VH-VL binders against q96il0. Designs and how they scored, part 180

Target 1, 167 residues: q96il0
Amino acid sequence: APERGAERRDTAPSGVSRFCPPRKSCHDWIGPPDKYSNLRPVHFYIPENESPLEQKLRKLRQETQEWNQQFWANQNLTFSKEKEEFIHSRLKTKGLGLRTESGQKATLNAEEMADFYKEFLSKNFQKHMYYNRDWYKRNFAITFFMGKVALERIWNKLKQKQKKRSN
Short names: E, the ipSAE of ESMFold2; O, the ipSAE of OpenDDE; V2, 0.75 times the mean of E and O plus 0.25 times the DockQ between their complexes.

## First folded at step 6 (VH-VL)

Design rb1 (framework fv_ebrasodebart; at its last look DockQ between E and O 0.04; V2 from the best seeds 0.00; counts 0 for: pae E 9.6 > 2, placed apart)
Fold by OpenDDE, look of step 6:
Structure rb1 (fold): chain C 167 residues (1-167), chain A 120 residues (1-120), chain B 108 residues (1-108)
Amino acid sequence: as target 1 above (167 residues)
Amino acid sequence: QIQLVQSGAEVKKPGASVKVSCKASGYSFTSYGISWVRQAPGQGLEWMGWINAYEGWTNYAQKLQGRVTMTTDTSTSTAYMELRSLRSDDTAVYYCARGELFDKSAFDIWGQGTLVTVSS
Amino acid sequence: QAVLTQPPSVSVSPGQTASITCSGDALGDRYAYWYQQKPGQSPVLVMYYDSERPSGIPERFSASNSGNTATLTISGTQAMDEADYYCQAWDTSSDHVVFGGGTKLTVL
């Protein structure tokens, strides 16, 4: 029996959505929100006669999507963990248990949580600045190539019309 | 399949340079960073440095400052690590590893390793 | 330079619980990561963000962090778990990644 090579399952949440569109789809498909990033993945359609510019645009969009998925998956996980740790530490400091007398999870008030949010944003400020910078760079590049592809399509349509008039 | 494939083993003389390659496949190369980690025979893991595959900024271990250079080629999805002025104590298995783009956090994908032997 | 300290070796009988500690100042403010390395193989990520388990890693692997000490726990240890284990953290003061010295886990 051929040893089925252990498919090395992607170990970290790579943000790669396991969403598989229908095989016969001739258009872009939007999946459900990813459980980690909460972003909806887009499966990009690959036309049979994809131009080099269209291919480049598609790849840029795919790369940007993967980058965005990975960033937010990790950011959301970090946020959730730090929030939980903050709550636990604060409750402990107050001499309160993690559960109320009714068995519910003990929570902090809005004012105490505001301190957490402020601290979290401060701690992650530089990371968010880098993210925003790269987000703009990537989207600018995508927009630029969208324009190029649009022009190419117009030009190809005009050439086809001229050929039809000459025959 | 997501993988990092490294170049083959190298034998170098003291004072020479070595350049190891790490080809990425199965993921968006520019969405992640690459770290280099080495392991001397019978020793632990030593972090060498980090490169951002999108912007190309680098951070090197202080011990290797001036001797190491990390680069990327986005067109081929390949990372490179050059180590100069090789010494006998640079004999090790060198690994490339994938990590987050902005944080030096988890290394979830590793190359198979490249043995570099420095012998007189 | 920040240092992460691990015990050089831990021995456990099959089916028992193994515990590997990692201590250092870098763990006070940053997450711990754990790697398994078998002889002649590349390291494999087994725990991330102190206590998160990657897909494909058995449930018997768990981890926790308290103060400056991270702990990797392997419940119901199996012979296949015999390996070197390394902790890792990001030292924000130096902006360097730091590995522990490694722990050899022997399953006796």
Scores: ipSAE 0.597, ipTM 0.849, lowest interface PAE 0.9, mean pLDDT 90
Fold by ESMFold2, look of step 6:
Structure rb1 (fold): chain C 167 residues (1-167), chain A 120 residues (1-120), chain B 108 residues (1-108)
Amino acid sequence: as target 1 above (167 residues)
Amino acid sequence: QIQLVQSGAEVKKPGASVKVSCKASGYSFTSYGISWVRQAPGQGLEWMGWINAYEGWTNYAQKLQGRVTMTTDTSTSTAYMELRSLRSDDTAVYYCARGELFDKSAFDIWGQGTLVTVSS
Amino acid sequence: QAVLTQPPSVSVSPGQTASITCSGDALGDRYAYWYQQKPGQSPVLVMYYDSERPSGIPERFSASNSGNTATLTISGTQAMDEADYYCQAWDTSSDHVVFGGGTKLTVL
């Protein structure tokens, strides 16, 4: 089965070094952290004789990686946006501008910012609970398919022994 | 071949309920999710909800919360959608569609549709 | 809450390029999917993952997603391409699937 959907640029490493899995490798590779999600992408190996069940397992792992990276990239963007909105709202309430007289971004003290952190955690509590639940369910499903692949390989080995006996 | 086959057309009175079946064949039923989508006459597609065939996990459109129930029977590879307290504006073609197991996306196989008519 | 907005109709002459847009906030974070529906038929997936084409869909179909706008493009439009086209995304913040209102493509 030929590989489709090669490395996406937004999941490529943005750090000081480039990492690229060898084409000849028969193993999955773990790349550098993605700049948006801070998660390390897995570059999945595609065997030449991949069975339909093995293909499903690989697709499920790829989907789970994409879901996980999108969640944390979105979480980071949401955090940044809501933090700036909170600061803007509190500065307006205090009658202050968005920038100091020197042109730097105005900010709030640590006690004022603590209100934001508490509100953010409370507001996003249910999303994080759903994420944790989904993470566990996806990983249990992946483990289940790993077991099915293992049984498929055992069955194929036993079937080959039956074919080679002289009866 | 891979297919989804739905139950036949139904005619219902207002206030009744309907249960549409969607039988999967040709693939591992527990490896995919099922969405239900309806289309009123001359109208667009409206997503109703989703069920994960692996664990029976459901998510319903907010508009239909409390009126819809989605279930699966893994032993027969069949998904079900029940819509209660029917009204005339529930008249539509109801589709089941296969999607990814956890990501509610890429509906690559659709049932033939089930016409449900609600009239007095 | 999440909304995908499509033009109600698009008209093209045979052989020309048709372009159908789909706009919404969900498209900034998620892949766009496109479905073709001919009269009396079930929808058919014609594009997925923003720009990927399922096997059996002609190469004249292409798509993109940039910012909050996805675009389905049909080059060399044929009479058989006359249909309703729907965009779709998964809004993971509300955990809802959203379809656009649909676009009727007319080939004159």
Scores: ipSAE 0.006, ipTM 0.558, lowest interface PAE 9.6, mean pLDDT 81
ESMFold2 (binder alone), look of step 6: mean pLDDT 92; pTM 0.946

Design rb10 (framework fv_ebrasodebart; at its last look DockQ between E and O 0.01; V2 from the best seeds 0.00; counts 0 for: pae E 17.5 > 2, placed apart)
Fold by OpenDDE, look of step 6:
Structure rb10 (fold): chain C 167 residues (1-167), chain A 120 residues (1-120), chain B 108 residues (1-108)
Amino acid sequence: as target 1 above (167 residues)
Amino acid sequence: QIQLVQSGAEVKKPGASVKVSCKASGYSFDSYYISWVRQAPGQGLEWMGWISAYEGWTNYAQKLQGRVTMTTDTSTSTAYMELRSLRSDDTAVYYCARGEFYDSTYFDYWGQGTLVTVSS
Amino acid sequence: QAVLTQPPSVSVSPGQTASITCSGDALGDRYAYWYQQKPGQSPVLVMYYDSERPSGIPERFSASNSGNTATLTISGTQAMDEADYYCQAWDTSSDHVVFGGGTKLTVL
């Protein structure tokens, strides 16, 4: 049985933003835009006395961020590749060279590129619809847990005030 | 199909002028340059100049400066080359050729050529 | 004025490889283009850029560039390949198009 060579899915390098926030930071940090996704990564602060709800919220935010980073990194790469292929194909169809006289890559005009964008959007329409759906679901969940955490914090503050009044 | 069709052969006297036409079809005329190239009998190809079909920008070979005028009519998709003060050494087949509108200068389509004979 | 230099003639036997060179300063930073011209016919573009062939040009035609020298190579040369071949470039210094002197290819 010939070993089907595992097509190394060029997993877009998970651009783990090497941005390390200062160790003494007591708040979330926003990094520079990721090279592949163009999204700014957030480094979430971990409180010393993190509640289970706070931890769940943080994890959900982190997972959502990672999901979003991966999606856009892959989408941008696909876009770039398909764009290049389109340009080359179109130039050849037109009887044009792939390079200019100066050795630069030949480009198409804005009208021709509009066709590419239209085709690309059409081809990826379902993908974008699923992304949007999942984005809303994830953000709804995050918002819900944000509310729970807020209520928990209020409750804890009230308990502390009651204890101080009783002593 | 892309075609360049030139006007017919011309016989001129020394000192006269000749105007050769080149009608383009099968592509967007306004998007390309037209170059003119001549070839004397038994000789090589000599570039004469080019014109931007839309803008009308011209660039002439130094040897022909002052004697050559290139024009275009976008309404008829026709390029014209006028050569003045004709000499015996201007006897040649004159070609129009389509140039690239990108940063490239190759000629992918050529006219059939127009023989211009300058004789006393 | 920039000049492109070609050998005036090249002879090759059928089935052999023909090589036509074109040399000039204009080729240093720019691509060479090649044209075939048969007697009584208009020139035909046979090669543009390093390896691009127009539609209808056989695969036996290839081109390469090295420094200021471009080379047109015809592998498995056929009798029908007998023609004049011209190289062409754009001279950036003068903003002029320059043709080589042409090479007559004879298939013996």
Scores: ipSAE 0.036, ipTM 0.613, lowest interface PAE 3.2, mean pLDDT 88
Fold by ESMFold2, look of step 6:
Structure rb10 (fold): chain C 167 residues (1-167), chain A 120 residues (1-120), chain B 108 residues (1-108)
Amino acid sequence: as target 1 above (167 residues)
Amino acid sequence: QIQLVQSGAEVKKPGASVKVSCKASGYSFDSYYISWVRQAPGQGLEWMGWISAYEGWTNYAQKLQGRVTMTTDTSTSTAYMELRSLRSDDTAVYYCARGEFYDSTYFDYWGQGTLVTVSS
Amino acid sequence: QAVLTQPPSVSVSPGQTASITCSGDALGDRYAYWYQQKPGQSPVLVMYYDSERPSGIPERFSASNSGNTATLTISGTQAMDEADYYCQAWDTSSDHVVFGGGTKLTVL
């Protein structure tokens, strides 16, 4: 399973990637980790002179961020809920209370919990396969539009040279 | 073109159940969420929940938990919403709306609405 | 549970600029979305991702989200813009979609 949406953002560097969008996208803000997804949101900058192609790239990055945040928030909530239900069910079957005599939550030992982890992984296998497929598909699309934006910037520079020659 | 076509109006008695259908066309149904939103007469929009046609996951509004069931049939590109133990305050127009596979937080296309009237 | 607060009504003259506000804590870290609903019709998405306009929505529609307040702005308002307008956001704390109470825009 991929780690926290394929990236650990708590200490992420502020570097740039190859085929990065034009400089105006480097003015984005990275916020603190979201409580549920544990992913850092990006607040995308919207420049006044954004081209339609640059807008499409920004929209795709925004949509991908929301998708990733939603997936991990839901996955983490489901994991926590099902883990507690599993523990409760097994304690009930053993005739034990949900709390120790000190008031702490009763739990299962590592051997007993292994059944939960195996069952959870098994029943969520297809879901994580589809998540990984779609994560790569989205990142390929982003890279594709980064390339298109780069070509657009080159074209605009060439057009400016042609305009100056004609004047 | 993208279209969501809902089943016809229904009149029910308190305590009955209702199942509203939403047939999708013009897009890859399996790749999107379907949300259900209702609107009581003269009132605003109230979100009921969503279902991922992709995975079958559901997220129900807390106040409806236990009374609502959302399902899909991918072979017919149809979503269903069943509301049980109907009350008079469940009288509303029920909408289905499409959410993106990768972003279920907004709704780009809406069905025409289905009026469900619950009266004695 | 988060609440999105809208004014219940806004009145403008034709050709004037209408502004509809939507306030709530969810808007600080989540996008605002706006829907138009004319009488007897289903809602239509008119703005998304705070300030994006879907294809087919006139350029006189614009929107912003600053802090905890989103604003839908209609410049050069026309009689056909008379409708109810709802803001909407995702509430991370409840894992719920939340709609504002709606604003009736009257063009007179």
Scores: ipSAE 0.000, ipTM 0.472, lowest interface PAE 17.5, mean pLDDT 79
ESMFold2 (binder alone), look of step 6: mean pLDDT 91; pTM 0.944

Design rb11 (framework fv_ebrasodebart; at its last look DockQ between E and O 0.02; V2 from the best seeds 0.00; counts 0 for: pae E 13.0 > 2, placed apart)
Fold by ESMFold2, look of step 6:
Structure rb11 (fold): chain C 167 residues (1-167), chain A 120 residues (1-120), chain B 108 residues (1-108)
Amino acid sequence: as target 1 above (167 residues)
Amino acid sequence: QIQLVQSGAEVKKPGASVKVSCKASGYSFTSYYISWVRQAPGQGLEWMGWINAYSGWTNYAQKLQGRVTMTTDTSTSTAYMELRSLRSDDTAVYYCARGELFDKSAFDIWGQGTLVTVSS
Amino acid sequence: QAVLTQPPSVSVSPGQTASITCSGDALGDRYAYWYQQKPGQSPVLVMYYDSERPSGIPERFSASNSGNTATLTISGTQAMDEADYYCQAWDTSSDHVVFGGGTKLTVL
């Protein structure tokens, strides 16, 4: 078909993906990775005749996506911030500047950085344990509701078949 | 130091609107939810709703649907709650609270509260 | 219309154990949270995830949640523990946060 229309703005903000789900889509839509969490958002299809069970399943999936997105965005930012703070404090303890003679950011060797990784994991151990428990709990609930929706759809098909045979 | 600092007390007439601010400091504002909770004089706590400071997604208490708007300004790390069509029974202390990282319904940091008085 | 029901008041002698209950259907599938509020002050989170204690909360505070009933327990109760206590949970049926009506703890 011939293209018609005015010029569109082609300016995009740095580090932000433009995410716009298609109109009249009958399927879930997956967007580009979020800058902070590195996870892809999902826009879930909403059918016109969504049952209460189907609605509960969709809301549970949306809530789980939001929870997961927010956790990893925060964890990634915290990791980066605490890594820089650790490097800065260790360089000061050693009496070294924040930059080398060549002007590059001063760094720590692999053994020293291993101390950071160990300290970070120890500090965040309980957070990760709660995250893992909640992740499994949420995915179990999603699977449970998927099963209930599947049974509901099978039952509706059988009920419609019986109605046709009786008529 | 992690804190939420709210705007000052307000006196309003019935039918007016009020907008309370909540400025966050000492943490990554966009990584947490902000809830609004109010408390009428001598009464208990009533949850009003929450907002995701990153996405702007909101969830409002059913009682307040259509009357409340929650927003954020990430450049100033500030959350706002606007309550419209004020009634005398909206007289309360209004709190903002931060939702805990792993569970947004656990309010681990609270603002000092903002008294809103609605009087004829 | 989820409801969290608390007794309106609990009295205890200094040094004794205080127990504050909170009952409601929302507690069957969601964590309980507890807040302390002293007169003229903002609420303070004192227990979360049913039984976890935030840093800075004395070890004499403990909590549990079983059978749709959450219980906040303060052992060795002190005069400074006199306050209003609120339970709170997320109600999955309404997708809203609900608070209990509050319990006034009096230390005689």
Scores: ipSAE 0.000, ipTM 0.514, lowest interface PAE 13.0, mean pLDDT 80
Fold by OpenDDE, look of step 6:
Structure rb11 (fold): chain C 167 residues (1-167), chain A 120 residues (1-120), chain B 108 residues (1-108)
Amino acid sequence: as target 1 above (167 residues)
Amino acid sequence: QIQLVQSGAEVKKPGASVKVSCKASGYSFTSYYISWVRQAPGQGLEWMGWINAYSGWTNYAQKLQGRVTMTTDTSTSTAYMELRSLRSDDTAVYYCARGELFDKSAFDIWGQGTLVTVSS
Amino acid sequence: QAVLTQPPSVSVSPGQTASITCSGDALGDRYAYWYQQKPGQSPVLVMYYDSERPSGIPERFSASNSGNTATLTISGTQAMDEADYYCQAWDTSSDHVVFGGGTKLTVL
């Protein structure tokens, strides 16, 4: 039984943004665009007195960011790969080499590339719909917890004001 | 209906600040980017920056670094753009625009624009 | 900063085909977007992802991207198509959005 070669799942490099903010940062930091996802990572500040609700919000934001980074990294890699394959396939069909006589990379015309984009978008439509659905769910949850945190902060401020008036 | 509704026209003096609002409706506000684009009278479109509505992270045009601040209020689905140290050359119509998820630079929905006039 | 270059004006007779070009390095690896703006109005997205039409945009509008040049084509140009047209792209090197200088389309 021939050993089915383990398809090396080109695991998109876990784009752990190597961006490390300064250790003394008291605010969220925005990194440069990630090489693969083209998304700028956010490093979330952790307050010393972080409430359980604030922690939950932070974690949810972080998880959503990571999910988003992975999705776009994979999508961009898939796009690049399929684009290259499309170009190569079309050039081959035309009996053209991968390089021009001048040694430049052979390219397709604008019309042919337009067809690629249409096909790519059509092929990935369902994937994007699922992405959007999950994005909405995640952002709804984030917004909900943002509201809770806001209420908690207001309540804490009111309690502090009452305590100052009683002293 | 999906729409962006901006605040009304502003008249400011040089050195003052202006804050323009952009209220979103008809869609999940936190699921998209908001970009700000301005257009001086008789001139082209100039991108100012964008904000991610769920993370609050921003990217500003280099020309406006230090003078512009973009914020969002998710409770009201409203984006804000503050421009400080106003100059006469900041006189323009300011637009907010929605950036889609697939490409944050795809501005599919635009506000009606806000005229900001900077005059002595 | 990346720059997108457009012709400042294009003139076409009714029923003829108008072509507006946009050139710049940002177009090499990113999608082109096109916006129509009529006087006193907000810009309207007319083409996205190089060649896709939003809902409500007439079929006479088409676009393509080859190398560093995007082209907006309006077949059977009508008087109502007279407007300013802007190309736009995302420059990943600077992480900025860049607009072309705009092209005034006149229907003669």
Scores: ipSAE 0.040, ipTM 0.565, lowest interface PAE 4.4, mean pLDDT 86
ESMFold2 (binder alone), look of step 6: mean pLDDT 92; pTM 0.944

Design rb12 (framework fv_ebrasodebart; at its last look DockQ between E and O 0.01; V2 from the best seeds 0.00; counts 0 for: pae O 9.3 > 2, placed apart)
Fold by ESMFold2, look of step 6:
Structure rb12 (fold): chain C 167 residues (1-167), chain A 120 residues (1-120), chain B 108 residues (1-108)
Amino acid sequence: as target 1 above (167 residues)
Amino acid sequence: QIQLVQSGAEVKKPGASVKVSCKASGYSFDSYGISWVRQAPGQGLEWMGWINAYEGWTNYAQKLQGRVTMTTDTSTSTAYMELRSLRSDDTAVYYCARGQFYDRTYFDYWGQGTLVTVSS
Amino acid sequence: QAVLTQPPSVSVSPGQTASITCSGDALGDRYAYWYQQKPGQSPVLVMYYDSERPSGIPERFSASNSGNTATLTISGTQAMDEADYYCQAWDTSSDHVVFGGGTKLTVL
């Protein structure tokens, strides 16, 4: 039984790797932010030997992403519209125009804008409560299936190691 | 006890409009969506569109775009579907169905249906 | 725009297993949902999320979705199961809800 020499431990100085096993070359891809929701969609990879648990998890993540994008697209549109309406109303009350002499949009200072943020949160409180309820439901389900998939993968690795030792 | 109760049957002439109501009870109306689905005599189900009850966000089937309007009244927990410029092939039973918050993946409760007949 | 294709009819003897298929491109990436409609009645949700059964639906009902084909299975079929069955999916490419054409289940 020949003795093996010492192994070097020097590797690349730094870097980030997107690792997949060489045989399958799997990639989930993150796209640019959606114009309306500002969320980056994930384009999910479907492996050739996807297990039933892996399929359930992928479908649940896909539907949750679509749900979340619809909610935030609507919320961002509402926020933008109500913000502009608030600014226009306050400028009008102060007797000011919508633009400065230089042609730039007239704005309110941070103290004046604090009233908007308070009013917006108050008016949208119930909608955010419904969102949080569904967010917790979906994330607990996703976490549960992520755990089951992780255990399935560990179990399969142990079975494959056991099979190789028997030969 | 979740329930969707629709308005009664209607008979219309071609070119008229119809507005069907759907009153919800037994749940928080503004936390779910409403879809409208129709079924012509002897035919299958046809999705018409969806409305979010909270702020009225809608999505209509492309075939019906421009002819259909869906609204809600949260104070009465009632959804409405109006179909304009009626034709004889609009004769159908019209259903409202409860969808999920901000999605339209499945419909767990359905109204009893409203027969709309279009004839001269 | 997307199409879900079902057989027009399926016949089974009482006590036997009925299988109703639903095929379409949307089913590869999206859950299938199933509805039962008896004559003169509203549709009733009988399966959702490919394989989940709502409260109140008998254990005889099960479902699966593999590839582009979803299957509704009724074991121990009874006369009361005689109805039209529709599959449904959300076609996110067109942002439309799509129903299959329906399958009439007869129990002889």
Scores: ipSAE 0.014, ipTM 0.621, lowest interface PAE 7.0, mean pLDDT 82
Fold by OpenDDE, look of step 6:
Structure rb12 (fold): chain C 167 residues (1-167), chain A 120 residues (1-120), chain B 108 residues (1-108)
Amino acid sequence: as target 1 above (167 residues)
Amino acid sequence: QIQLVQSGAEVKKPGASVKVSCKASGYSFDSYGISWVRQAPGQGLEWMGWINAYEGWTNYAQKLQGRVTMTTDTSTSTAYMELRSLRSDDTAVYYCARGQFYDRTYFDYWGQGTLVTVSS
Amino acid sequence: QAVLTQPPSVSVSPGQTASITCSGDALGDRYAYWYQQKPGQSPVLVMYYDSERPSGIPERFSASNSGNTATLTISGTQAMDEADYYCQAWDTSSDHVVFGGGTKLTVL
């Protein structure tokens, strides 16, 4: 029984940013654009005295980033694959080879590709709607927790000032 | 609707130059090339050359090398063909035609033609 | 420079099949294209990629390629088909477009 070579589904590499910020960094770092998602990853700084609210905010930001990275990486890969298939199919229908007579990769012009873009957008419309919805929900939650953290920091500063005045 | 509209007829003297325009509409101008083809009275079609509207590269027929210049203006979607050192045998109807990129060198849309008469 | 050779004229009776040939070395590995030109009009693409019809071209028009010879076939030829027909190819050696000499089709 010939072992059906498991087509390694090129699983979009989990967007673990290979960007490693300097160990002594006290701030967030922005990495270069990811190869697949084209999104710049952020490495979040972890304070030594991170509050539970700060931790929650950081985790939410991290999760949202990962979600966003995965979405766009997959979307870009799907787009590229479908684009290539479309081009090949159209060329074949036209009786054209995948390579020009000059040996270059055969392609379609912008007008010919217009149908692909329309179809692709139509096909993925619902997916993009859900993405946008979830993006707003996540960012709203992040903003909300940012506000809470800001208030907590203000409160802690006020308490410290009161203790200094009492001593 | 895709259209190529050429400039009007020209009468020139030998040794003069002529510049014919071809305004394109109804498609993405920079997504196609423009070829120029001429036809002398009672004769067949003669390819003169083509220009890539996006990259601006040109390829001219060997017979016309040094005498012909093709240009494009992407802002106006207009192609130009200049023929210099005109001779009596340059009397012809000149056509612009939309061509494909790469090796797909067929012409699916043509201008109405421009008559250029070279007479002493 | 590559040359495409066409018969100078072809005559056919209405309803009969007309065949116009185009021969040249450039056609061995390349697509042939065909144009119709009526007097005082611009050429019109009638066949591309050897056997494909543009939109608006009647089904009676067909084309084939065998070796270095392309053939345009008009089945059930009509009076309106009377025109000059040109074949065209791209010559890779010179990177030039080449037209045939043209064929005058007369419908008798």
Scores: ipSAE 0.013, ipTM 0.553, lowest interface PAE 9.3, mean pLDDT 86
ESMFold2 (binder alone), look of step 6: mean pLDDT 91; pTM 0.944

